# Miniprotein binders against Uncharacterized protein C1840.07c, part 27

Target 1, 306 residues: Uncharacterized protein C1840.07c, of Schizosaccharomyces pombe (o74480)
Amino acid sequence: YFNVNQLFDHEFIKVFPNFKGNVEAKIKYPTVVYAIGDIHGDFPNALDVLSAAGVVSPVFPHEWTAGNATLVQTGDVVDRGPDTRKLFRWFNDLHKQAEKHGGRVVRLLGNHEFMNAKGDWRYVHPGDKASYPEPSEENRIIDWGHSGEIGNLLLSEYNVTYKDNTTGSHFMHAGLSPEWAYREETVNELGKELLSHFMSREKIPEYLEDFWAIEGPMWYRGLAQLSEEEACEVALNVTKTLNVNRLVMGHTPQFHGIVSRCEGRILLIDTGLCSAYAGERAVLRISQNDTDSIVEAVYRGKIVKL
Short names: E, the ipSAE of ESMFold2; O, the ipSAE of OpenDDE; V2, 0.75 times the mean of E and O plus 0.25 times the DockQ between their complexes.

## First folded at step 14 (miniprotein)

Design k6 (from x5 with V45I A100I; at its last look DockQ between E and O 0.74; V2 from the best seeds 0.83)
Fold by ESMFold2, look of step 14:
Structure k6 (fold): chain B 306 residues (1-306), chain A 118 residues (1-118)
Amino acid sequence: as target 1 above (306 residues)
Amino acid sequence: SPEDLLFLIYLIEELIFFVERAKELIKQGKYDEAEKLLELVEEEIRFLKEEAEKLRKEGHEEAAKRVEEVAKKLEELIKELKELLEKGDYEEAIELLEKILELIEKLAEEIRKLAKEE
C-alpha cells in the first residue's frame, strides 16, 4: 500500500531516503525482516544505523517506522557501553509500537546477557552501573534477577533462536553446530532454564553443561571461523536440518561490514558497531515476496546486495 | 573447570580481534580509535591473568604458567606500543602489533589443543 501519511518534505527524504521504507519496494516485497547485531551499550550508534535503515525515526522520540516489518536483535545489548537500560527499554517499547502495526521486535539472548545474569560483570561499563540509584551494585543485581525489570524481560520476552518462516531465515546470537541444529527445538527452553539458574546463582546442572560450552549455542563460532569449504559443509547440513534458506548470526565481529558465506547461507551481522570497536554500522534487510528474496546490507549512505 | 577454559578461549579470540583491528586503525590514521581499542586489549590481558589463576587452582599448573608468561609479555609489548604511538612511530607500532598478534595466535593454538583433549 502507498503511504498516504507521508508528511515529510523533500529535504527530509533526501537526507533519510529509507524513512518508512520505499513505498514502491514495499508493494513488490511486502514482507521485510531487519536484523541488527551486537550493540554493546551504544544507543547513539544503534539509533544511527536503525534510522538510516528506516526502522526507527531519526527524530526524537525515535519511534517505530517500519510498519508491519520484523526487527530481529541478535543479542549482546549489554557491556562495554553505558546505555544498557535505555536500550532494553527502547527495544521493548519498539516492540509494543510495532505490534500496533502488525510488526514485531524479536529479541534474542547473547552470551553477554547470560554473563551479566550470572554476576560476571567484567565487561560492564561504569555508566551502566551508575545508571542505578545507590547502592548501585545491589540495585543492578536486583534488576538482572528474577524480580528485576531487565531480568523479567529476559525470562519472558527473549529467546536464543528465532526461525522466520516468511523469509526462510534462522536467527541467533552465536551459531548452531550440526549437533545443536538437530536439537534446535530444545534450545529456547534450555536457554531459559540456564538463565534462571544463573539468576539464582545456582550451580549449572550437568545437562546444561554442553549448552554453555565453546561449541554450544551461545558460543559456537564455526560458521564464522571455519574455512569457507568447511563452514559451507556445516551450513548445508544445518540449513537442511532446520528447513531454512539462511543462517543469521552475530557474536563474531566483522569490522568492515556484513559478511556473506556459502552463497548466502551464512550471514555474519556483528560489525562491531559500538564506538569501543570502531567497526562499520550495518543492518541486515531481507525483503520477500511469493517468489523471491532480496538480502541486503544497509549501511550509512549505501545499500549492498548480498 | 570447563567454564574457565571456555572464557580463556573467548578472551584469546577477543584479543586477536582487537589487536588486528588496532593495527588496521593505525594504518588508516585513526589513532584516537586505536587508543580506545588498546584500553580493551589491556582489560583482556588483565582478565587473561585472572583465568590463568583459576586454571592453577584447578590443577592445570603448566597451562597456567604459560598463560601468565604470555600475559606478562603482552603487557610489556603494549607498554612499548603506547610509547611508539606517543612518539608518532607508526610503522614501528604496526610491526610490534604483528609481533603481538603472532604471540597471541600461538597461545590460541596451545589452548585449543588443551580444550580438545577434554
Scores: ipSAE 0.837, ipTM 0.924, lowest interface PAE 0.9, mean pLDDT 90
Fold by OpenDDE base, look of step 14:
Structure k6 (fold): chain B 306 residues (1-306), chain A 118 residues (1-118)
Amino acid sequence: as target 1 above (306 residues)
Amino acid sequence: SPEDLLFLIYLIEELIFFVERAKELIKQGKYDEAEKLLELVEEEIRFLKEEAEKLRKEGHEEAAKRVEEVAKKLEELIKELKELLEKGDYEEAIELLEKILELIEKLAEEIRKLAKEE
């Protein structure tokens, strides 16, 4: 897929030197938002699908190629695979690259990031641990703490939710129940507080117990698991409350590819892309113009309109 | 604790996802990929046993016993499943996976009921 957008910027300036007209032809390039779900320490598969979508170069050093687009990663970068440190660094670097082009990389927290911050390493791949200098376990503890590289990134650059107003899309790892949708404005703060408590190995305050619950923002699967009728009812409520058109989330594996529910109000983008799950490799792409949005699932070798 | 129930429910949900995926992969003739999913299933079953022990320590003896019983039964069934796959008995393997799913779903319902009562 030739990203046609890169070709036009360089050639147009050369041909008409004397056009003094402030034709700010705001060629309103469509606003493009990409989203990638659960990666679980699999850099090769993340690279494969992001490069197929035209977000990054398939050639080292895998630079940002999406111009002024937004990339959203919805959490669960850690666990099940070895490439955790590489992925966190790469997404941070990609953000810096994207900013130079007017783009951005939005990085969201998944339940696995919280678990690791807490010291629950049940899913940590041996290769992840081995990526640290000896003593590897101790160095990983430091890295995921307040003074660590990953821990600092999580506390400073990561959120629980992201609302893209241009596309009318809300992004998060798991999902919001109707109850939590009414409290959406508190979710990022509560998530950061919880993350900090976990890193400090402090007891969770009572007011955070509901946040770290099965129906809470980090675990809620209702939008994925409820019947179509019930999920649609929830989605209508939540989208109305948040003033958005669609809810995008990972966390619940969709091994057949990206799933659209409730006529596009629910987008489930965890496709089990990591090698451990043997799912489909997919990236969500939303292209927004002044009147319409095109929502697509981008796979290696095919694009599916949703 | 609410946290123990959280992880227990999560583990059960993950088990369902992986077993269903394994079943699909077998139906598609992707046996090597199915075997990888079965490794994840075995890992989750080990974690179920760990969560059962936590429940026991917290005084939830009946729930702990039930989770342990199911976890042990799942281990046996997964072993049988692997043997069927090795023999190329794929129809029987699919039937066994359906039985495994039924067992997990029953446990899920039991745990959801317990979570509502607390």
Scores: ipSAE 0.876, ipTM 0.939, lowest interface PAE 0.6, mean pLDDT 92
ESMFold2 (binder alone), look of step 14: mean pLDDT 84; pTM 0.842

Design k7 (from x5 with I78F; at its last look DockQ between E and O 0.81; V2 from the best seeds 0.84)
Fold by OpenDDE base, look of step 14:
Structure k7 (fold): chain B 306 residues (1-306), chain A 118 residues (1-118)
Amino acid sequence: as target 1 above (306 residues)
Amino acid sequence: SPEDLLFLIYLIEELIFFVERAKELIKQGKYDEAEKLLELVEEEVRFLKEEAEKLRKEGHEEAAKRVEEVAKKLEELFKELKELLEKGDYEEAIELLEKALELIEKLAEEIRKLAKEE
């Protein structure tokens, strides 16, 4: 995909040297938001689909190529695959690169990040553990703690939710029930507190119990699993409450590709990207102009309008 | 505890996703991918046993016993499934996966009911 935007800047300057006019031709480049779901320690597959979408270079060092776009990763970078440390570092570096171009990488927490912070390592890939110097387990414990590289990233650079006002899109790992939508403004703070308690191996305070529940922000599957009618009712309520047009989430595998529900109000972007799941590799792309949004699922060999 | 039920529900949901996907992969002739996914299913079944033991320790003996019973049945089914796949008996393999799904879905219903009563 030739990002057509890079070609126009160089040629226009050559043709009209004497145009002193501040034609701030605000060529309002459309605002572009990319989103990638659950990666589960699979760098090759993440790289493959992000490069196919034009977000990063397929050639080392895999630099940011999306200009002023926003990339959202909706959590579950850890578990099931070996490339956890590499992925966390890469997304942090990509953010720094994106910022130089007026872009950004929004990094969100999944339930697997919380589980690992808590010390529930049931899904940790042997290759992830082996990526640490000996003693590997002890070094991984440190890395996921308050003083660790990953732990510090999670506490400082990660949120539970992201609201993109330009596209009218809300992003998170699992989803919001109607009850939690009314409390959306507290979700990031509560998530950070919970994460800190888990890292400290402290007992969860009573006021966080609802946050770490099946209907809570980290686990809720209603938007994915309810009937189309019921899910649409929930989505209408939640989008109204949040003042957004669409809800984007991972967490619930859609092995056939990105799923749009309720006429585009619900976008499920966990496609089982990880090689262990043998799902489709997809990136969501939202292109927003002044009047309309184009929502697309980008695959290695096809683009599907949603 | 609500937390113990959280992970149990999650595991059951994951099992449903993976077994359904494995069935689809077999139908598509993607046997190697199906086998890899079935390894994840086997892992999840082991975790079900661990969750059952937690439930038992918390005094939920009936629920624990039920989860253990289902987990053991699934282990047996998946052993048979591997044998069928090795033989190339894919139709029978699909039938076995459907039986596994029925067991898991029934367990899911039972656990959801328990969660509402707590």
Scores: ipSAE 0.876, ipTM 0.938, lowest interface PAE 0.6, mean pLDDT 92
Fold by ESMFold2, look of step 14:
Structure k7 (fold): chain B 306 residues (1-306), chain A 118 residues (1-118)
Amino acid sequence: as target 1 above (306 residues)
Amino acid sequence: SPEDLLFLIYLIEELIFFVERAKELIKQGKYDEAEKLLELVEEEVRFLKEEAEKLRKEGHEEAAKRVEEVAKKLEELFKELKELLEKGDYEEAIELLEKALELIEKLAEEIRKLAKEE
């Protein structure tokens, strides 16, 4: 007979009640996907909400505790906060740990990763630069290039989009217009090509100009900013084209928490969680079995069905 | 270049998000958080001026002039806003933020129309 306390002592569960909830959800729903939006260099806040959701241990060394679940991080790890290198390394380590349990950490590119790769450092926090040995700027240039630790991770481990067939959920940083949804099969390769051109400080090839545009995959905000009616028309088109139930995206901040639009077809998960924005701290949780899904926003002290 | 309008549109949208959030924080009594967020807003206003110069080099003189005019007005408004917050004149601070939002939203409309024409 399975007992929730079998995994965690009673005192631990009192402090971190979502660990108990994760075990119960796993029994009823064998597939669980978590998603966290824009982090912008804030390791403490990412740790706070991921540990509150039961994805990582709240105690050092902050290791993976989500078993065979999937965690999707939807980009914009860099800029505005200081903990960039720590965060990239942490998510890479969490992925390695998750693999040992049959889980995974899916890491997606945000527009700020592209900006940093191309040398547009307008939003880089001084503490990020200071994390490098002197000369810190030169070492950071190398790190974000083809031969760097971060640059190599971005080229080898990151994509623009992730389609999770088990939950019927599509994840990305910004969003897909109907035109780009029709071309979705090309998006990850085009994103990798653009990233490589940026790291080499090369001019954007003509065939990538519409990719790197206001209506393109790294920038599109229509699903977040159009009226409810108009956004829902786009979402109905895009979900049908992609054969998914829901579209999950960051990029457009929702300072009061995760927002659901169009009867759950649009999930906006950038809550401005970094301390500079003072937004809510939330993680999306999708729990799935053969017939049902439960879609929830997990906050530090509460869980809300979406 | 198309990229100049891209970052300008993005920057204007970020300004709207941050100014609206700063107003909310002041209404909630979270004054320290509002002041920290307004430092980001000041950075975004500086970037508006940089984007205007890029637009001018691209040949978008009308848009560049408009962006510069709005950036200067916003700089003046945020200097006054800092003084109001230091004095604890929060109702006046909120009114000033609403005025800033009106300026930014009008600029957003103008720039989006220019982008559609291209």
Scores: ipSAE 0.828, ipTM 0.922, lowest interface PAE 0.9, mean pLDDT 90
ESMFold2 (binder alone), look of step 14: mean pLDDT 84; pTM 0.834

Design k8 (from x5 with R112M; at its last look DockQ between E and O 0.80; V2 from the best seeds 0.84)
Fold by OpenDDE base, look of step 14:
Structure k8 (fold): chain B 306 residues (1-306), chain A 118 residues (1-118)
Amino acid sequence: as target 1 above (306 residues)
Amino acid sequence: SPEDLLFLIYLIEELIFFVERAKELIKQGKYDEAEKLLELVEEEVRFLKEEAEKLRKEGHEEAAKRVEEVAKKLEELIKELKELLEKGDYEEAIELLEKALELIEKLAEEIMKLAKEE
């Protein structure tokens, strides 16, 4: 698959130095947004599908190949698999690489990141623990704390929500109820506060209790689990409130591949890509031009228009 | 606590996902992958017992007892399922997974009702 984005390497501008033409023809290259759902410590499967989508090289060191595109990872990088540290480092490095090309990697928090920050390690893979030098448990506690590599990344580089205005798409791990959609502007700050309290092993303030609830931003499954009619009603309300065209989320496994609901207003991208779940490996791709968006599920060997 | 209820609901939801997936994998002839999902189910059932004990400590004795009863039944069913898979009795394994789902779904309904009453 000829990734058209590889053709627009900056080298082409170097070859014609003298073209003084005001070709302000901003060849508006289509804006491309990729999104990948829950990874759960599985670097091989993440690499497999991201490379198949043309986001990264399949060859070491697995460098960014998507040019000025945006990659969104919707959380749940940790738990169930061993490659947690590797994945966090890789996504941070990919972001730095992407920025050199005018692209970016947006990194979002899942409920499993919060759980780990809190010290709930019920799903931590033995291989993850073993990836730390001895004493491994103590070193992992430090790593997920305020002074740790992962903890510092979570507090500085991660958010709960991301709104891509170009594609009119809202991204987050779980989802927003209508009530939380009205409070969307506060969600990222509340998430950081909660994360900090968890890392400090402090009691959660009362005003954060609703944030860490089943209907809260980190856990809400209504857009995935409600009937098509009810989910569509919610999605219409939320998209109107947020002024977006679509809601993209992981958290709720779709083992058969990416699911589109409510005529594309809801995109469920957790496909259980982790080897433990034996789901489909998929990446969402949104290509936006001035008039239209193409929404696709990218699998190894097939592309499905949504 | 609201947090205990949160995790209990989450565990129940995860159980439904994994049991359904295991059933699908068996139907597809992916037996090794189905066995891996059963390991995840076993893990979740263990955590379900832990959450039941928290509920008991918080004074929700009836709910705790119900969760424990379901967890124990699921443990027995999973053991039988593994044996059926080893024997190649896949139809019976699917039937047993369906029974497991019924038990989990009933528990979900009971817990959701309790959550609304608090």
Scores: ipSAE 0.872, ipTM 0.938, lowest interface PAE 0.7, mean pLDDT 92
Fold by ESMFold2, look of step 14:
Structure k8 (fold): chain B 306 residues (1-306), chain A 118 residues (1-118)
Amino acid sequence: as target 1 above (306 residues)
Amino acid sequence: SPEDLLFLIYLIEELIFFVERAKELIKQGKYDEAEKLLELVEEEVRFLKEEAEKLRKEGHEEAAKRVEEVAKKLEELIKELKELLEKGDYEEAIELLEKALELIEKLAEEIMKLAKEE
């Protein structure tokens, strides 16, 4: 039996109150998955909430402290804020650290990553561009292409969806309609193909048009925006098709915190945490053992059961 | 094109989110945050005008004109909103944001009807 109070002194716990809860959760629930939504270039706010959740060190350097847990980042790291390159490098480094402890950082593609790869930079923050040496625009084009640091990470380390069988949870940026849930096993390959076409500045081939459409995997908001009754009907269909207990998605902002719909089958984790939106800062935590799970929203200084 | 309609719908949804959020920030007394968010709204309105130009090039003159008209009205409303915030006329600013939402929501209905007809 492991007692958190024997491990950490009282001064540490007063500064980092969620750290004690994380250790206790791991003893009772050996599988823990964290998820963080849209970041939009705001490294300080991402650090703040991940530190508060005990996923990374609150003290420099901001290293992995979540042991063998999984962290899922559901896309839209880029745009609106300046810290794009720092964030991509940070999550990549965190993944390398997590692997040494049996954990991982699962990184998923948002629609804004696809837009940047295709050269649609309408939302790129000036500080993002300025982070490149001159000629900064040309160097950014290269960086987001097939041979670039970010481009290679997107092609090799990122997927559209992540299904976690141990917690029965499905993660993605936007959402799956029932049609796309039926085809879920194709979604990651189609996303990789689309990303590659975009990096090559190629027109979308006909077979990918429905993927990149408003009802497709990178844009679909039905689970977030339909009436509670209609969204729950979709969620019951999609969870049954995918054989999961819950669907976790960003993309549709919930400025007041993580929202649960349909008795926990829909978890909306984009809280507009970047300073541009001034939304709440939150991380989802799913703790699992053989008999049950606990699903929680972790805020700075507060944990709420969902 | 289908992608142009996709981005038009996305822009309209983003405008709804940001205008609703700006209204809430003003109600909470977070005026500096509201002003920063209105700069994002202004940028989205500029993109809305660009989408109207694309619709016109593709022969959707009536839709393009409607999008352009709403974008110009929103642009004027944002300018007035900034002045109201500078003067501390927050009740009036909230009322103007509600008017902006009505314009955007009506446009959303019109564009969704166009999308279904295609």
Scores: ipSAE 0.827, ipTM 0.921, lowest interface PAE 1.0, mean pLDDT 90
ESMFold2 (binder alone), look of step 14: mean pLDDT 83; pTM 0.814

Design kS (from x5 with F7S Y10S E14S F17S F18S; at its last look DockQ between E and O 0.72; V2 from the best seeds 0.00; counts 0 for: pae E 1.55 > 1.5)
Fold by ESMFold2, look of step 14:
Structure kS (fold): chain B 306 residues (1-306), chain A 118 residues (1-118)
Amino acid sequence: as target 1 above (306 residues)
Amino acid sequence: SPEDLLSLISLIESLISSVERAKELIKQGKYDEAEKLLELVEEEVRFLKEEAEKLRKEGHEEAAKRVEEVAKKLEELIKELKELLEKGDYEEAIELLEKALELIEKLAEEIRKLAKEE
């Protein structure tokens, strides 16, 4: 006889109640994908909800505990909060740890990462700047450039979009209009080119102007802000074009929790979790087997089916 | 240029979101959180003044005056709002935030129209 509950000490379960639930879910649904939206420099709040979801340990040094699952972070790690460098390093370490278990951490670019790379620091928290030795502004410029720790990570490890074929889910920061969905295969290369131009303080080339625009991949809000009927029409087009079941995005805050639209085709996961907005803290969880999927919002203290 | 106005449009959208959230926090009785968020709102209003100067340098004098006008009104509203919160006059604070939202949303429409013309 093998008893799954004997894998964990009773005291461990009392301290980390969601950990047991994740083990049981994995037995029934072997593929699990988690997603977390805009963090905006708030390490404590990201830790709180990721540990509640069983993705990381609540105990220092807060290592990966999600086995072979995938975690997708949909950008906007920087700005408004102070913990930028800590967060980029943490997610990079989590990725290395996850790979040892057959899992991964997929890291996506938000519009605030592009803004910082181009030198638009209007939303940079003083604590972020203070994390650098003096002269802090010069050292931060270097860090976000072609040779910096953060800049190098953004160029080598980050994409604009991620398509997960196992769950049929497409992830990105802002969203794709039908026009950009048609061109989705070009989006990651265009994003890398734009990021490099911004780090060099170059004027946006003409062929990238529609990419870096209000209707472009880093800014588009239509799936979140259009009426239910209009957004669903867009989502039906986009999901068909991309051959996916659902579109997952941050960027447009939903302060009361993760929002599902269009029969689950649109999942809005930016909940304003940073302390500046004090929004609900949530992680999306998609559990998949050969025939079924379960899509859930994981909050501190409860799980809600979407 | 659409890229030239993207910064202003983005700021306006962020400001709408921040003001709406501050109103929600007050309705929820989360007054300390609302006061903290209003510091961000005040900073975003100061950024509007910087955007007005950019518009003026780009030759958009009428739009620059409009952005400056709205920024000044918002500064006055934020000062009054802070006083209302100190006094515990939360219903009046909510009404003031609704007035601020009307000003910002009207500005958003005007700037988006300008962006379409370019």
Scores: ipSAE 0.705, ipTM 0.879, lowest interface PAE 1.5, mean pLDDT 90
Fold by OpenDDE base, look of step 14:
Structure kS (fold): chain B 306 residues (1-306), chain A 118 residues (1-118)
Amino acid sequence: as target 1 above (306 residues)
Amino acid sequence: SPEDLLSLISLIESLISSVERAKELIKQGKYDEAEKLLELVEEEVRFLKEEAEKLRKEGHEEAAKRVEEVAKKLEELIKELKELLEKGDYEEAIELLEKALELIEKLAEEIRKLAKEE
């Protein structure tokens, strides 16, 4: 993939040495944002759909191929599948690769990451546990703690929310109620504090109780489960508060593919892509130019404009 | 505790998703995948019993009893469902999954109500 940007800088200076003009040729390259929902320990299916979308190579070592694009993973990488450690490492490596090309990988926390940090391993696949050297359970406890590889990644490289200002899109695992939308600026800090408390097996402080609640940022399903009218009302309020055009989230499975609600203001991208659910394998793609955005669901065999 | 109720709600929500998906897979003729999901449902029903016992220990006897009752009914339904799938009675299997969903959704509403009152 010829990065056209590298060609223009060096050759243009040679051909027009005296061009003092700020050719801010804002060749406004289209901004592309990809998003993938819940993966649940399934590397093969994640690889399949991300490669189909042109984000990574289908051939080992599965290198970043999306140039200066942003990839957002909206959480729930762990549980139900064996490939947890592989996925966390892969996304970290992909981010480093993307940065070399002016791109990035945004990694968000799901409720399953919090549960695992807390020591609730009810959904942990036997293959995940077996991926650790013996004693496997003890080594996994360490890995998910403050001194562990995964624990350190979660505390340093992960957030609860991501706002992409270029596309006017807000990303998170579950969603924000109108009340939490007013507190959006605190959500990432509160999430990190909660995660740290869980890792330490400490009691949740009173001020975090509302954060770790059914209507809280890690669990809220209103945008997925409310009627179209009610969900749209919530979405209008939240998008206005956040100053964005759309809300993107996983957490609530849409087994028939990516769902658009409220005329594209709500995008539900958890398609149950993991082998446990055998849902549709989909990646959201948002392409933004100066005036317009194209929102698409990318499947292995089709692209659907949302 | 609110935290324990959230854990239970999470399990119930997962169970709803699993049962819904199993129903869809059967409708699509993907019976092997549906059987695999039923194993997951069985595991989640076992966890539901464990959550009921936690609730009981915390003094929520009525809620614990209700969760346990639902879990037992689901175990029976899953057993019947497996037998139907083995016989190829897929229409009846779908109906049974719908009954299971209704049962779980009712429980979800009851637990959500309890969580709001705590």
Scores: ipSAE 0.561, ipTM 0.830, lowest interface PAE 1.1, mean pLDDT 91
ESMFold2 (binder alone), look of step 14: mean pLDDT 85; pTM 0.846

